# Ledger of designs, part 22: VH-VL binders against Mucin-19 (Muc19)

Target 1, 175 residues: Mucin-19 (Muc19), of Mus musculus (Mouse) (q6pze0r851to1025)
Amino acid sequence: STCHVYGEGHFRTFDGESYSFDGLCQYTFLEDYCGQENGTFRILIESVPCCENGLTCSRKVIVTFQDQNIILQDGKVTAVQTAESTDCRERSANLYSIHTVGLYLIVKLLNGIILIWDKYTKVSVILDPSWQNKVCGLCGNNNGDLKDDFTTRHSSVAAGALEFANSWKTSQECS
Below, E stands for the ipSAE of ESMFold2; O stands for the ipSAE of OpenDDE; V2 stands for 0.75 times the mean of E and O plus 0.25 times the DockQ between their complexes.

## First folded at step 13 (VH-VL; framework fv_denrakibart)

Design v6 (from v1 with heavy chain D57E; at its last look DockQ between E and O 0.83; V2 from the best seeds 0.00; counts 0 for: pae E 2.4 > 2)
Fold by ESMFold2, look of step 13:
Structure v6 (fold): chain C 175 residues (1-175), chain A 121 residues (1-121), chain B 113 residues (1-113)
Amino acid sequence: as target 1 above (175 residues)
Amino acid sequence: EVQLVQSGAEVKKPGESLKISCKGSGYSFTDYWIGWVRQMPGKGLEWMGIIYPRNSETRYSPSFQGQVTISADKSISTAYLQWSSLKASDTAMYYCARLEYDWLSGYFDYWGQGTLVTVSS
Amino acid sequence: DIVMTQSPDSLAVSLGERATINCKSSQSVLYSELNKNYLAWYQQKPGQPPKLLIYWASTRESGVPDRFSGSGSGTDFTLTISSLQAEDVAVYYCQQYYSTPYTFGQGTKVEIK
């Protein structure tokens, strides 16, 4: 029920597969679309380098949930309501909450997803049991079966982490 | 495999400066916070502060803010604790320790051997 | 700052008997959303650095004998040594890691009676 990434792209999936990948693009960390149009959320990640030697200094996290984009960047959490929303009294706190425990910022979504960020490279997601078999992305598919955790965006099982992870790139133009 | 090796014991006079070191090995140094813990003679453990070597972000206990400087050189996997002007009351054992990672941890999973600092005239 | 208070300050126990150490925090260290108590226990033998025994109040660190157990929640915590051995003579510290600074209790010295 926990997926995380840290450092130079060291991942552990919900089902316990560990791999390393630190691509330079934006990738789907987790989503419930999974080849269907009826998804309800996406969590995207981008590595932010320390400028000089390719060492990762932080990760930007973008959460699309309902009509909100929740952005974790530069040590801050901001919510940007989508242009399609016209409700001027819509309160962001009704869709998510933010807490600080120890060194971590915790974003809890109303759909039961808990996102944990240390303001730097470490990003973790915790799912409640209702999300079993309903998710995909760099965090794997949360089905309890380790052998298909490298399921690509196109529903094939990749032989290795590089093919798997690159399939979750959000823009095919990015290199 | 994980090791934190501290610099040797120091005998100093009041007013002198001092910088003691803690070298980490067997793990990714920039992925973990390193903390400093003081133990005065015959006393308990005191959390002094922590540093994240990747960007040198520090958090100090209020009792130690402005009293010491915590720093790191990630190129040699080393954290430091530094005094600009030692006092006799700085006589203590100083430990470095690593915060565990992964989820929401904040406990120390590995400790250095300690550096005894003695300040006497 | 969260103040951690241990009791007793010192404890003498016969070999093979149960030792019980209490730790109280000045505010809750339970994060209820995850049902996690941010509490650790350390052992420090004479002349040695501290060693982690228990984290998340009740989870035993790898390699720690099963005679050590942690319990409690919120503000009240207990470390139990079910059958004291000679090598368990040490000072034991609790620590909270719910908020910085990550404070320690004052320590409990365990001796053989």
Scores: ipSAE 0.525, ipTM 0.804, lowest interface PAE 2.4, mean pLDDT 87
Fold by OpenDDE, look of step 13:
Order: structure tokens, then C-alpha cells, then sequence
Structure v6 (fold): chain C 175 residues (1-175), chain A 121 residues (1-121), chain B 113 residues (1-113)
């Protein structure tokens, strides 16, 4: 299953629901925490507007996976190891791989999740079937049911895209 | 309906400058790369380069780097190909094409009708 | 740069017969992680712009007749016209989009024998 966002906030969830949302906050694009503390990964997105107008020029992506923070920004990938990590670079080297294919930067995580970034507005995530019904965020819950794709951070089903997306803000103070 | 409409045929002399255009319609112009392809008379297709109208990011073929300039005006959904000083060897058909981008690809799904550029003394 | 080489340069086939065009890339255009071949085929009829026929090596573009098929993986690809029709007279090009610059094959001219 594939989830993606592009342009001025055009989303397609894993289950195939399409919606538009263009907030300026940081949002949970995809995670497996889903209200619990024992999650293993989190993908955050932020829209970066153009200076000329309100057009989105790029999306910053932050991937938290184990002791690694991978940041996709300004056409570049940077990785920062968290302070909790006591191991050497060898562990980090096996946690993810980075490839460039065509116009895209691809980050493959050890858990099988593939993140695709065009270095601008397009962000895609590919999940294998094992992630069915194990994720949440703007990408939906990947359970095969379109009806509940707008499941909010609070485990309720939002009536619309705006309510849904706003529930996935990383900070409620952001408007 | 997705359409790319190019400017008309050009007859120029060596040393002259030229700017041809490609106007897209029927889709979100800022969401797709636009490419230029050269086809010399009786020859094959040559990938010149592409531009992302959203931010004017450009990628050139090494063969065309510094030889032409690709630009875009997203306000009017138009891409451009220009020469500062034409050569006789620039005589060719020039096509603009939309690069399919929605599904993480890089092939041209829609093409303009072409602009014939003739450079002769 | 990835060099695309087609064979043959020209092909004459009788109406209703199979036409086969080969395309080789100087390096693999397969991205194994996605299991996708970054290869497209185009048809260019006389006096017309190119038309997309196949993408991802084997997926037909919408509206393309079933007689057109793409196959292959890695470095070797084939465009097949199962039963050549009069309207199929054209030059066909392969193109890789695995890495920039994207490159075309030199083209294969298909004519009726």
C-alpha cells in the first residue's frame, strides 16, 4: 500500500481516500504509536511555502526510527543520532539506506518502510502488508476500510479532512 | 484535457537569439515537470532537460548544458526554451512534453505539437 | 550517462505479422526495492510528436491497443507488436528514466514489408 502527498496538500491514504489539506503546522504523516508509548517509528511533515505566495515549495520530512532522526529538507538528507543511543555508527548504518532514483530520494528503513521524496512537495510511503492496521496519521490507518480513514489522533472518525488533519498536529498550539 | 501548445515555427539566422514557448493546460501546471526534446531532421529524440515550474528547478543534459536555457512562468502555465546565439546546427524540431510525476516516474505522457526551428544564413 | 541502444535500426514486417524491437541499457534501470523498471516506449508517426506507448517497461498507456506489449527487465527490453497494422508504421523509441539525464534510444523504424 502506498500513501502520498503532493502539491498543495493533496493526500491519498493507504486505503485510497483522497483529500486536500494544506496546513502550515507540523503533522504526523505516519506512525505506529497511535496513542501508545511503544511505537517504533514516526514520520512528520511540514509544508514550506514559497516566498512569492502561499504556494507550497517543499515539504520537510522528519523520520524518527529507533535512535535515528532522518531529516529531509532543502533537497538534502541529514541524520542525527539521538542521545539515548550508546552504540557506534555500525548500528545506524543498518537502520536505513538512502538511494537516489530518477528525481527521487528514497529512504528505506530496516522495518521495511520505504519513504520516497522528490525533494519538493511529493512525499510517499510504501508499506508492506504486514503493516496493515498498525499505523495512523494523515496517511490513514491502512486497514482496508475507506470509511474510517479519517481516524483522528483521538481514535475518533472525523467528519471532514480539516478536522482529521488538525487532529494530527504535533502541537495543538499551532494554528 | 491535458494539452501542451507550442509556439509557431521559427526561421532565424545564425547569431540571433530565440525563445520558444510551451503552454500547458488542463492540469495543474506547477505539479509536473516540463521537458524539452530535440529532434534534428531525420534523426532521433534527444533529451535536453526538464524544469519544475513550481520553483524553476532545472535539469539539463550535459550535451545541452550551457547551450540553451529552460525557464518557466507558472503564472501563465508556460515553459520556455531559449538560445542566446543560434547556430545552423540548432535547426531541428523541438518538443515540449509533460513528465509524468504523480506516480513517481519520469516518462513523458503528453507532448506538444513541436516547434520547428530553422537556422540558416 | 545511461546509453540506450535499440535493435534493429529498421524493421520491415508484413501486415499481421509480429514486430519485435529490442532496447538495451548500458546499465540496469531496475530499482529492485520497488521492482520497477524505469523504461518507457514511444511511438512517433511521420509528422507527429512522439506518443507514449509503454511505461514501467510493461504497462500500456491508456488507449494503446493490446497488440502492443513491453517486456524485459534490468538491461534488456523488448517492444512487441503482435500483429502489425498499417497504422503502426512509425519510429519507436525507448527511454530510461532511472537517472538523469534521461536518455532515448536511437529509434527503430518499423515499415510494412
Amino acid sequence: as target 1 above (175 residues)
Amino acid sequence: EVQLVQSGAEVKKPGESLKISCKGSGYSFTDYWIGWVRQMPGKGLEWMGIIYPRNSETRYSPSFQGQVTISADKSISTAYLQWSSLKASDTAMYYCARLEYDWLSGYFDYWGQGTLVTVSS
Amino acid sequence: DIVMTQSPDSLAVSLGERATINCKSSQSVLYSELNKNYLAWYQQKPGQPPKLLIYWASTRESGVPDRFSGSGSGTDFTLTISSLQAEDVAVYYCQQYYSTPYTFGQGTKVEIK
Scores: ipSAE 0.800, ipTM 0.911, lowest interface PAE 0.7, mean pLDDT 94
ESMFold2 (binder alone), look of step 13: mean pLDDT 93; pTM 0.953

## First folded at step 14 (VH-VL; framework fv_denrakibart)

Design w1 (from v2 with heavy chain S105T; at its last look DockQ between E and O 0.88; V2 from the best seeds 0.77)
Fold by ESMFold2, look of step 14:
Structure w1 (fold): chain C 175 residues (1-175), chain A 121 residues (1-121), chain B 113 residues (1-113)
Amino acid sequence: as target 1 above (175 residues)
Amino acid sequence: EVQLVQSGAEVKKPGESLKISCKGSGYSFTDYWIGWVRQMPGKGLEWMGIIYPRNSDTRYSPSFQGQVTISADKSISTAYLQWSSLKASDTAMYYCARLEYDWFTGYFDYWGQGTLVTVSS
Amino acid sequence: DIVMTQSPDSLAVSLGERATINCKSSQSVLYSELNKNYLAWYQQKPGQPPKLLIYWASTRESGVPDRFSGSGSGTDFTLTISSLQAEDVAVYYCQQYYSTPYTFGQGTKVEIK
């Protein structure tokens, strides 16, 4: 299954729900925490505006996976380890891989999640079926049920995209 | 309905400049790369280069680097192919085409009607 | 750069018979992590722009008749027209989109015998 975002916040969830949300904050694109504290990853996104006209020019993507933050920004992928430092190149070789295919950077995590980024506005995530009903965020819950694709951070089903998407803000102080 | 409409045929002399256009409609112009493809008379297709109109990121085939200029004006949803000084060997059909972009691909899903450029002394 | 080579350069096929066009890339266009072959086929009828037929080596574009099929993987690909119709007279091109610059094969002209 595939989720993506592009342009001025045009989303399509794993279960096929399409919506638009042009938020200015950092949001949870996808995670497996889902109200629990024992999750294994988070993928956060932020829109980066164009200087000259306010359109979205790019997206910054932050992947928290094990003890690393993997950052997709400015056309490149970097990893930042926690305060207990290890050689990030050795850990990166064991935790994720990076490939360029066509116009895209492709990051595959050790847990099988594939993140595809065009270096600009388009971010896609591909999950195999083993992730069914195990994820949440702006990409929906991947449970095959279109009726609850707008499930908020607090497990309620929102009536519209705005309430749903704002529930996935990572900071309540961002307005 | 996605459409790419190109400017009309041109008859030019060697040494003249030329700028031909490709106007996109029926889709979000800034979300898709636009490419230019040359076809010389009786010959095959040649990938010249592509542009991403959102930020003007431009990629040329090595054979065309420095030979043409690809540009775009996103405010009017138009891409351009431009020569500073035409040669007789530039006589060809020129197509613009849109790269499919929704699913991490790079093939051309929609094509313009073509612009015939004839350069003769 | 990935060089795409088609064979034959031209062929003549009787109406209703099978036409087979081969395309070989100088290096693999298979991305194994997604199991996707980054190869497309186009049809160009006389006096017309090219038209997309097949992408991902074997996926038919919407509106393309069932008689067109693509197969192959890695470096060797085939376009098959199972029962040639008069409107299928065209030049056919393969194209890789695995690595920039993207490249086309030289074309295969299909005619009625």
Scores: ipSAE 0.622, ipTM 0.839, lowest interface PAE 1.9, mean pLDDT 88
Fold by OpenDDE, look of step 14:
Structure w1 (fold): chain C 175 residues (1-175), chain A 121 residues (1-121), chain B 113 residues (1-113)
Amino acid sequence: as target 1 above (175 residues)
Amino acid sequence: EVQLVQSGAEVKKPGESLKISCKGSGYSFTDYWIGWVRQMPGKGLEWMGIIYPRNSDTRYSPSFQGQVTISADKSISTAYLQWSSLKASDTAMYYCARLEYDWFTGYFDYWGQGTLVTVSS
Amino acid sequence: DIVMTQSPDSLAVSLGERATINCKSSQSVLYSELNKNYLAWYQQKPGQPPKLLIYWASTRESGVPDRFSGSGSGTDFTLTISSLQAEDVAVYYCQQYYSTPYTFGQGTKVEIK
């Protein structure tokens, strides 16, 4: 199952729902917290506009996985360890792998999640079937039902894309 | 329907400059890479380079780096291939083509009709 | 750069017979994590631009007849025309898109015997 966003905010959820949204805030693209305190990963996205008016040039992606923050920005990937882990270098090597294939940067997490980035507007996530109905965010809930893809952060089903997407802002102060 | 329409055939002399065009339609031009492929008479296909019209990121084959310039004008959905000084050896058919984008690929799914460039004294 | 080498350079096959074209890459074009081969096949008929036939080594493009099939993995690939038709007379090219610059094979000319 694959979710992706590209261009000026064209989304396709894991369940196949298509919608458009072009926000300027930081959003939860995909996570497994889903309102609970216990989670294992979170993928955040932010649009980076071009210097020219009205066009998205790139999307910044932040992946939090265990004690690692993986940042996709400016055509490259960087990893920042969170302060709690003292044995950082050896552990990081086993938590994720990075590959460049063609024009794309691919990050594979230990949990089987594959993130693909074209270094610009296209961000895709491939989930193993084991992640069925275990995720939430702009990518939907991956439960095989298109009707509830717009499940908000508050576990309600939004009537439209705007309401749905806005619910997944990481900060309510951002408008 | 996705279409790539190229400019017409060119007959030039060595030393002249040339700029040929490829206009895309039927799709979001800024969301797909456009490539140029050379085919010399009776020869195979040669990957020249690609451009991302959104920000004009350009990738050249080493064989064509510095020999040609690939550019794009996204306002009119047009990609360009240009020479500052043509050589007789530049005589060839030139194709523009769209790279498939949705599946993280690099193959050409749609092609222009080609532009024949003839350089002779 | 990844070098693509096709064999044979030319092939004459009788109508209704099988045509087989091979393509070898100097490096593997298989991305193991996705189990995808970054290889495409094109058909170019006389006086026409190339046409995409196969991508991901074995997936037929929409509208491509069933008699065309792609196989192989890693560095060795094959395009097969199970029953050659008159309209299949063309030059066929493989292309890798695993790494830039993307590169084509030198082409294989298929003719009717």
Scores: ipSAE 0.851, ipTM 0.926, lowest interface PAE 0.6, mean pLDDT 94
ESMFold2 (binder alone), look of step 14: mean pLDDT 93; pTM 0.951

Design w2 (from v2 with heavy chain Y101W W103Y; at its last fold request DockQ between E and O 0.81; V2 from the best seeds 0.79)
Fold by ESMFold2, fold request of step 16:
Structure w2 (fold): chain C 175 residues (1-175), chain A 121 residues (1-121), chain B 113 residues (1-113)
Amino acid sequence: as target 1 above (175 residues)
Amino acid sequence: EVQLVQSGAEVKKPGESLKISCKGSGYSFTDYWIGWVRQMPGKGLEWMGIIYPRNSDTRYSPSFQGQVTISADKSISTAYLQWSSLKASDTAMYYCARLEWDYFSGYFDYWGQGTLVTVSS
Amino acid sequence: DIVMTQSPDSLAVSLGERATINCKSSQSVLYSELNKNYLAWYQQKPGQPPKLLIYWASTRESGVPDRFSGSGSGTDFTLTISSLQAEDVAVYYCQQYYSTPYTFGQGTKVEIK
C-alpha cells in the first residue's frame, strides 16, 4: 500500500482517500505508536518554503527509528543516534539503506518500510501487508476502510481534512 | 483533460536562433517534470532532457548538454526548448512529454503533438 | 548511460498472428527492493506522437487492449502482440527509467505480412 504527499499539501492515504492540507507546522505523516508508548517508528514531515518562488520548495522528512533520527533535507539523508543510547548494537549498526533510482532517493528501513523522496515536495511511503491496521497519521490507518481515514490523534473521526490534519501536529504551540 | 500543446512548425536557416514552446493544461503544471524528445527524420526517439517547473531544476542527456536550453515559465504553464545557433543537423521532430507523478517513475504518460523544425541553407 | 537494444529492427506478421519484440538493456533495470523493472513500451503510429503501452515491464496502461503484454526482468524484456490487428502497424520503443539519462531502444517497425 502507498501513501503520498506532494505540492502544496496534496495527500493520498494508504486506503486511497485524497485530501489537501497546506500546513506550516511539523506533522506526523505516519507512526505505529497511535496513542501507545510501545511503537517502533515515526515519520514526520514539514513543508519548506521557497522565498524566491513564494510557496513550497521541498519537504523535510524526519524518521525516528530505533533511537535514530534519520533526516531527509536539502537533497540528502543524514542520521543522528541519540545521546542516551548505550546499546552497542545501535552504536555499530546501520539500520537503513539509501539508493538513488531515477529521480528518486529511496530509504529502506530495517523493518521493511520504504520511503521515497524526489528531493523536493513529493514524499511517498510503501508498506507491505504486515502493517495493515497498525499505523496512523496523515497517511490514515491502512485498514481498508475509507470511513475512518480521518481518525484524529485523539481517536475521533473528523468531519473534514482540516480538523483531521491539524490533530496530527507534533506541537500545539505551532499555528 | 491533460493536454500538452506545442508551438507550430518552424523553417529556419543555419545560424538562426529558435525557441519552441509546450503549454500544459488540465493538471498542476509545477508538480510534474516535463521532458523533450528528439526524433530525427527516419530515426528513433532520443531523450534530450527534463525540467521541473516548480524550481527550474533541469537535467540534460550528455549528448544535448550545452547544445540546447530547456526552460519553463510556470506563470503561463509553458516549457521551452531553445537553440542559440541552429545547424542543419537540428532538423527533426521535437516532442514534449510529461513524466508520471503518482509512482516512482520516469516514463512519459502524456505527449505533445510535436513541433517540426526544418533547418536548411 | 544504459543502452537499450531492440530486436528485430523490423518485423512482418500476418493478421491474427503473434508479434514478438525484444529489448535488452546494457545494465539491469530491476530495483530488487521493490521488485520493479523500470521499463516502459511505447507505440508510435505514422504521423503521431508516441503513446504509452506498458510500464513496470508488464503493466498495461489504461485503455490498451489485452492483446498487448510485456514480460521479462533484469536485462531482457519482451513485448508481445498476441493477435496482430491492422491498427497495430507502428514502430514500438522500449525505454528504461532506472537511471538518468533515460534512454530509448532504437525502435522496431511492425508491419502486416
Scores: ipSAE 0.663, ipTM 0.842, lowest interface PAE 1.6, mean pLDDT 88
Fold by OpenDDE, fold request of step 16:
Structure w2 (fold): chain C 175 residues (1-175), chain A 121 residues (1-121), chain B 113 residues (1-113)
Amino acid sequence: as target 1 above (175 residues)
Amino acid sequence: EVQLVQSGAEVKKPGESLKISCKGSGYSFTDYWIGWVRQMPGKGLEWMGIIYPRNSDTRYSPSFQGQVTISADKSISTAYLQWSSLKASDTAMYYCARLEWDYFSGYFDYWGQGTLVTVSS
Amino acid sequence: DIVMTQSPDSLAVSLGERATINCKSSQSVLYSELNKNYLAWYQQKPGQPPKLLIYWASTRESGVPDRFSGSGSGTDFTLTISSLQAEDVAVYYCQQYYSTPYTFGQGTKVEIK
């Protein structure tokens, strides 16, 4: 299953729901925490507007996975080890791989999750079937049910895209 | 309906400058790369380069780097291909095409009708 | 640059017969992690722009007849027309989009025998 966002906030969830949302905050694109403490990964996105006209120029992506922060920004991928990790950066090389194919940067995590970024507005995540009903965020819950794709951070189903997306702000104070 | 409409045929002399256009419609112009492809008379297709209209990021084939300029005006959904000084060898059909990005692809799914450029003394 | 080489340069096939066009890349255009071949096929009829036929090596574009099929992986690819029709007379091109520049093959002219 594939989830993606592009342009001025056109989303397609894993289950195939399409919606538009153009927020300027940081949002949980995809995670497996879903209200639990034993999550293993989190993908955050932030829209970066153009200075001249406010058009979305890029999306910053932050991936948290096994004491690593992988940041997709300014056409590059950087990795930062969290302070709690004593592992050498060399060990982090085994946690993810980075490839450039065509116009795209591809990050594959050790857990099989594939993140694709065009270095601008387009972000895609590919999940294998093992992640069914194990994720949440702007990408939906990947449970095969289109009707509950707008499941909020609070485990309720939002009536619309705006409510749904806003629930996935990393900070509720951001407006 | 996605459409790419190119400017009309051009007849030029060596040394002259030229700018041809490709106007997109029926889709979000700023969300797709536009490419230019050269086809010399009786020859095959040559990938010249692509431009992302959203921010004008441009990628050239090494063979065409410095030989032509690709640009875009997103306000009117138009991409351009231009020469500062034409050569007889620039005589060719030039196609613009939309580069599909679905599933991180890079093929051309829609094409313009082509612009014939003839350079002769 | 990835060099794309087609074979043959020209092919004459009787109506209703199978036409086979080969395309080789100088390096693999398969991204193994996704098992995707970054290869497309185009059809160009006389006086017309190219038309997309196949992408991802084997996926038919919408509206393309079933008689067209793409196969292959890595460096070797094939476009097959199972039963050549009169309207299939054209030049066919393969293209890789694994790395820029997205180079084309030199083309294969398909004619009726």
Scores: ipSAE 0.892, ipTM 0.941, lowest interface PAE 0.5, mean pLDDT 95
ESMFold2, look of step 14: ipSAE 0.616; ipTM 0.836
ESMFold2 (binder alone), look of step 14: mean pLDDT 95; pTM 0.962
OpenDDE, look of step 14: ipSAE 0.874; ipTM 0.933
ESMFold2, look of step 15: ipSAE 0.647; ipTM 0.848
ESMFold2 (binder alone), look of step 15: mean pLDDT 95; pTM 0.964
OpenDDE, look of step 15: ipSAE 0.874; ipTM 0.933
ESMFold2, fold request of step 16: ipSAE 0.628, 0.608; ipTM 0.842, 0.838
ESMFold2 (binder alone), fold request of step 16: mean pLDDT 95, 94, 95; pTM 0.964, 0.961, 0.963
OpenDDE, fold request of step 16: ipSAE 0.888, 0.891; ipTM 0.939, 0.940
ESMFold2, look of step 16: ipSAE 0.646; ipTM 0.847
ESMFold2 (binder alone), look of step 16: mean pLDDT 94; pTM 0.961
OpenDDE, look of step 16: ipSAE 0.871; ipTM 0.932

Design w3 (from v2 with heavy chain W103Y; at its last look DockQ between E and O 0.82; V2 from the best seeds 0.76)
Fold by OpenDDE, look of step 15:
Structure w3 (fold): chain C 175 residues (1-175), chain A 121 residues (1-121), chain B 113 residues (1-113)
Amino acid sequence: as target 1 above (175 residues)
Amino acid sequence: EVQLVQSGAEVKKPGESLKISCKGSGYSFTDYWIGWVRQMPGKGLEWMGIIYPRNSDTRYSPSFQGQVTISADKSISTAYLQWSSLKASDTAMYYCARLEYDYFSGYFDYWGQGTLVTVSS
Amino acid sequence: DIVMTQSPDSLAVSLGERATINCKSSQSVLYSELNKNYLAWYQQKPGQPPKLLIYWASTRESGVPDRFSGSGSGTDFTLTISSLQAEDVAVYYCQQYYSTPYTFGQGTKVEIK
């Protein structure tokens, strides 16, 4: 199952719902917290506009996985270990892998999630079938039902893309 | 319908400059890389380079690096290939092509009709 | 750069017979994590631009007849025309898109015997 966003905010959820949304805030693209405290990963996205025009030039991606923050920005991947982690750096080396294939940067997490980034506007996430109905965010809930893909952060089903997407702002103060 | 329409055939002399064009339509021009492929008479396809019109990120084949310039004007959905000084050896058919991008690939799914460039004294 | 080598350079096949074209890459174009071979095949008829036939080594482009098939993985790939038709006379090219520059094979000319 694959979710992706590209261009000026064209999304396709895991369940196949297509919608457009162009926001300038930070959004939860995908996570497994879903209102609970026992989440294991979070993928955030931010649109970076071009300096010359109003087009989106890139999307910054922030992956929080265990004690690692993986940042996709400026065509590169950087990883920062959280200060709360007392684990040795050697442990972190096995939490993810990075590959460059063609024009794309691919990050594979230990939990089986694959993140693909074109270094610009397109971000895709590939989930193992084991993640069925275990995720939420702009990518939907991956439960096989397209009708409830617009499940908001508040566990309600939004009537439209705007309401849905806005619910997944990381900060409600951002407009 | 996705279309790539290239500029017409060119007959030039060595030392002259040339800029040929490729106009895309029927799709979001800024979301796909455009590539140029050279085919010398009776020869095979040569990957020259690609450009991402959104920000003009350009990648050249080492064989063509510094030999040509690939550019794009996204406002008119047009990609360009240009020479500052043509050589007889530049005589070839030049194709532009759209690089498939939706599935994180790198193959050319749509092609222009080609522009024949003839350089002779 | 990944070098793509096709074989044979030319092939003459009788109508209705199988045509087989091979393509070898100097290094693997398989990305194991996605189980995808970054390999495409093109057909170029005389006086025409190339046409995409196969991508991901074995997936037919829309509109491509089922007599065309791609197979292989890693470094060795094959384009097969199960039953050669008159309209299949062309030069065929493989291309890798695993790493830039995205290189082509030298081409294989398919003719009717």
Scores: ipSAE 0.862, ipTM 0.929, lowest interface PAE 0.6, mean pLDDT 94
Fold by ESMFold2, look of step 14:
Structure w3 (fold): chain C 175 residues (1-175), chain A 121 residues (1-121), chain B 113 residues (1-113)
Amino acid sequence: as target 1 above (175 residues)
Amino acid sequence: EVQLVQSGAEVKKPGESLKISCKGSGYSFTDYWIGWVRQMPGKGLEWMGIIYPRNSDTRYSPSFQGQVTISADKSISTAYLQWSSLKASDTAMYYCARLEYDYFSGYFDYWGQGTLVTVSS
Amino acid sequence: DIVMTQSPDSLAVSLGERATINCKSSQSVLYSELNKNYLAWYQQKPGQPPKLLIYWASTRESGVPDRFSGSGSGTDFTLTISSLQAEDVAVYYCQQYYSTPYTFGQGTKVEIK
């Protein structure tokens, strides 16, 4: 299944729901925490505006996975340790691979999640079937049911995209 | 729904400049790469290069690097192919085409009607 | 650059018979992590721009008749027209999109015998 965002916040969820939301904060694109502490990853996104009004130039993507932040920004992929004071070479063992195919950077995580970025506004995530019903965020819950794709961070079903998407904001201090 | 409309045929002399256009409609112009493809008379297709109109990031085939200029004006949803000094060997049909947006791809899903450029003395 | 080579250069086929066009790339266009072959096929009828037929080597574009099919993987690919119709007279091109610059095959002209 595939989720993507492009342009001025045009989303398609894993279950096929399309909506538009052009927030300027950081949002949870996809995670497996879903209101609990026992998750294994988060994928966060931020829109990077152009100098021109009303236009998004790119997206910054932050992947939290196995005590690392993997950052997609400015056409580059970098990794930053989130863990305390240990030998970083051993903890930076290859938890992901990066490939360039055509015009895209493709990041494959050790957990099988594939993240595809055009270095600009388009971000796509591919999940295999083992992730069904295990994820949440702006990409929806991947349960095959469009009726609950707008499930908020607080487990309620929003009436529209704005309420849904704003519930996935990571910081209440933003905007 | 998606349409790419190119400027009309051109008859030029060697040494003259030329700028041909490709206007996109029915889709979000800044979300797709636009490419140019040359077809010389009786010959096959040649990938010349592509542009991302949102930021004008431009990639050329090595065969065309420095030989033409690809540009775009996103305010009017138009891409351009430009020569500063035409040669007789530039006589060809030139197509613009859009790269597919729904997947991580590089194939052309929609094509313009073509612009015939004839360069002769 | 990845060189795309088609065979034959031209092909004459009776109406209702099978037409087969081969395309070979100079290096693999399979991205194994996605199990995707970065190969497309186009049809160009006389006096018309090219038209997309098949992408990902075997996926038919919307509106393309079922008689068109693509197969192959890695470096060797085939476009098959299972029952040639009069309107299928055209030149057919393969194209790789695995690595820039993207490249086309030289084309295969299909005619009625």
Scores: ipSAE 0.657, ipTM 0.843, lowest interface PAE 1.6, mean pLDDT 88
ESMFold2 (binder alone), look of step 14: mean pLDDT 94; pTM 0.954
OpenDDE, look of step 14: ipSAE 0.859; ipTM 0.928
ESMFold2, look of step 15: ipSAE 0.628; ipTM 0.840
ESMFold2 (binder alone), look of step 15: mean pLDDT 94; pTM 0.956

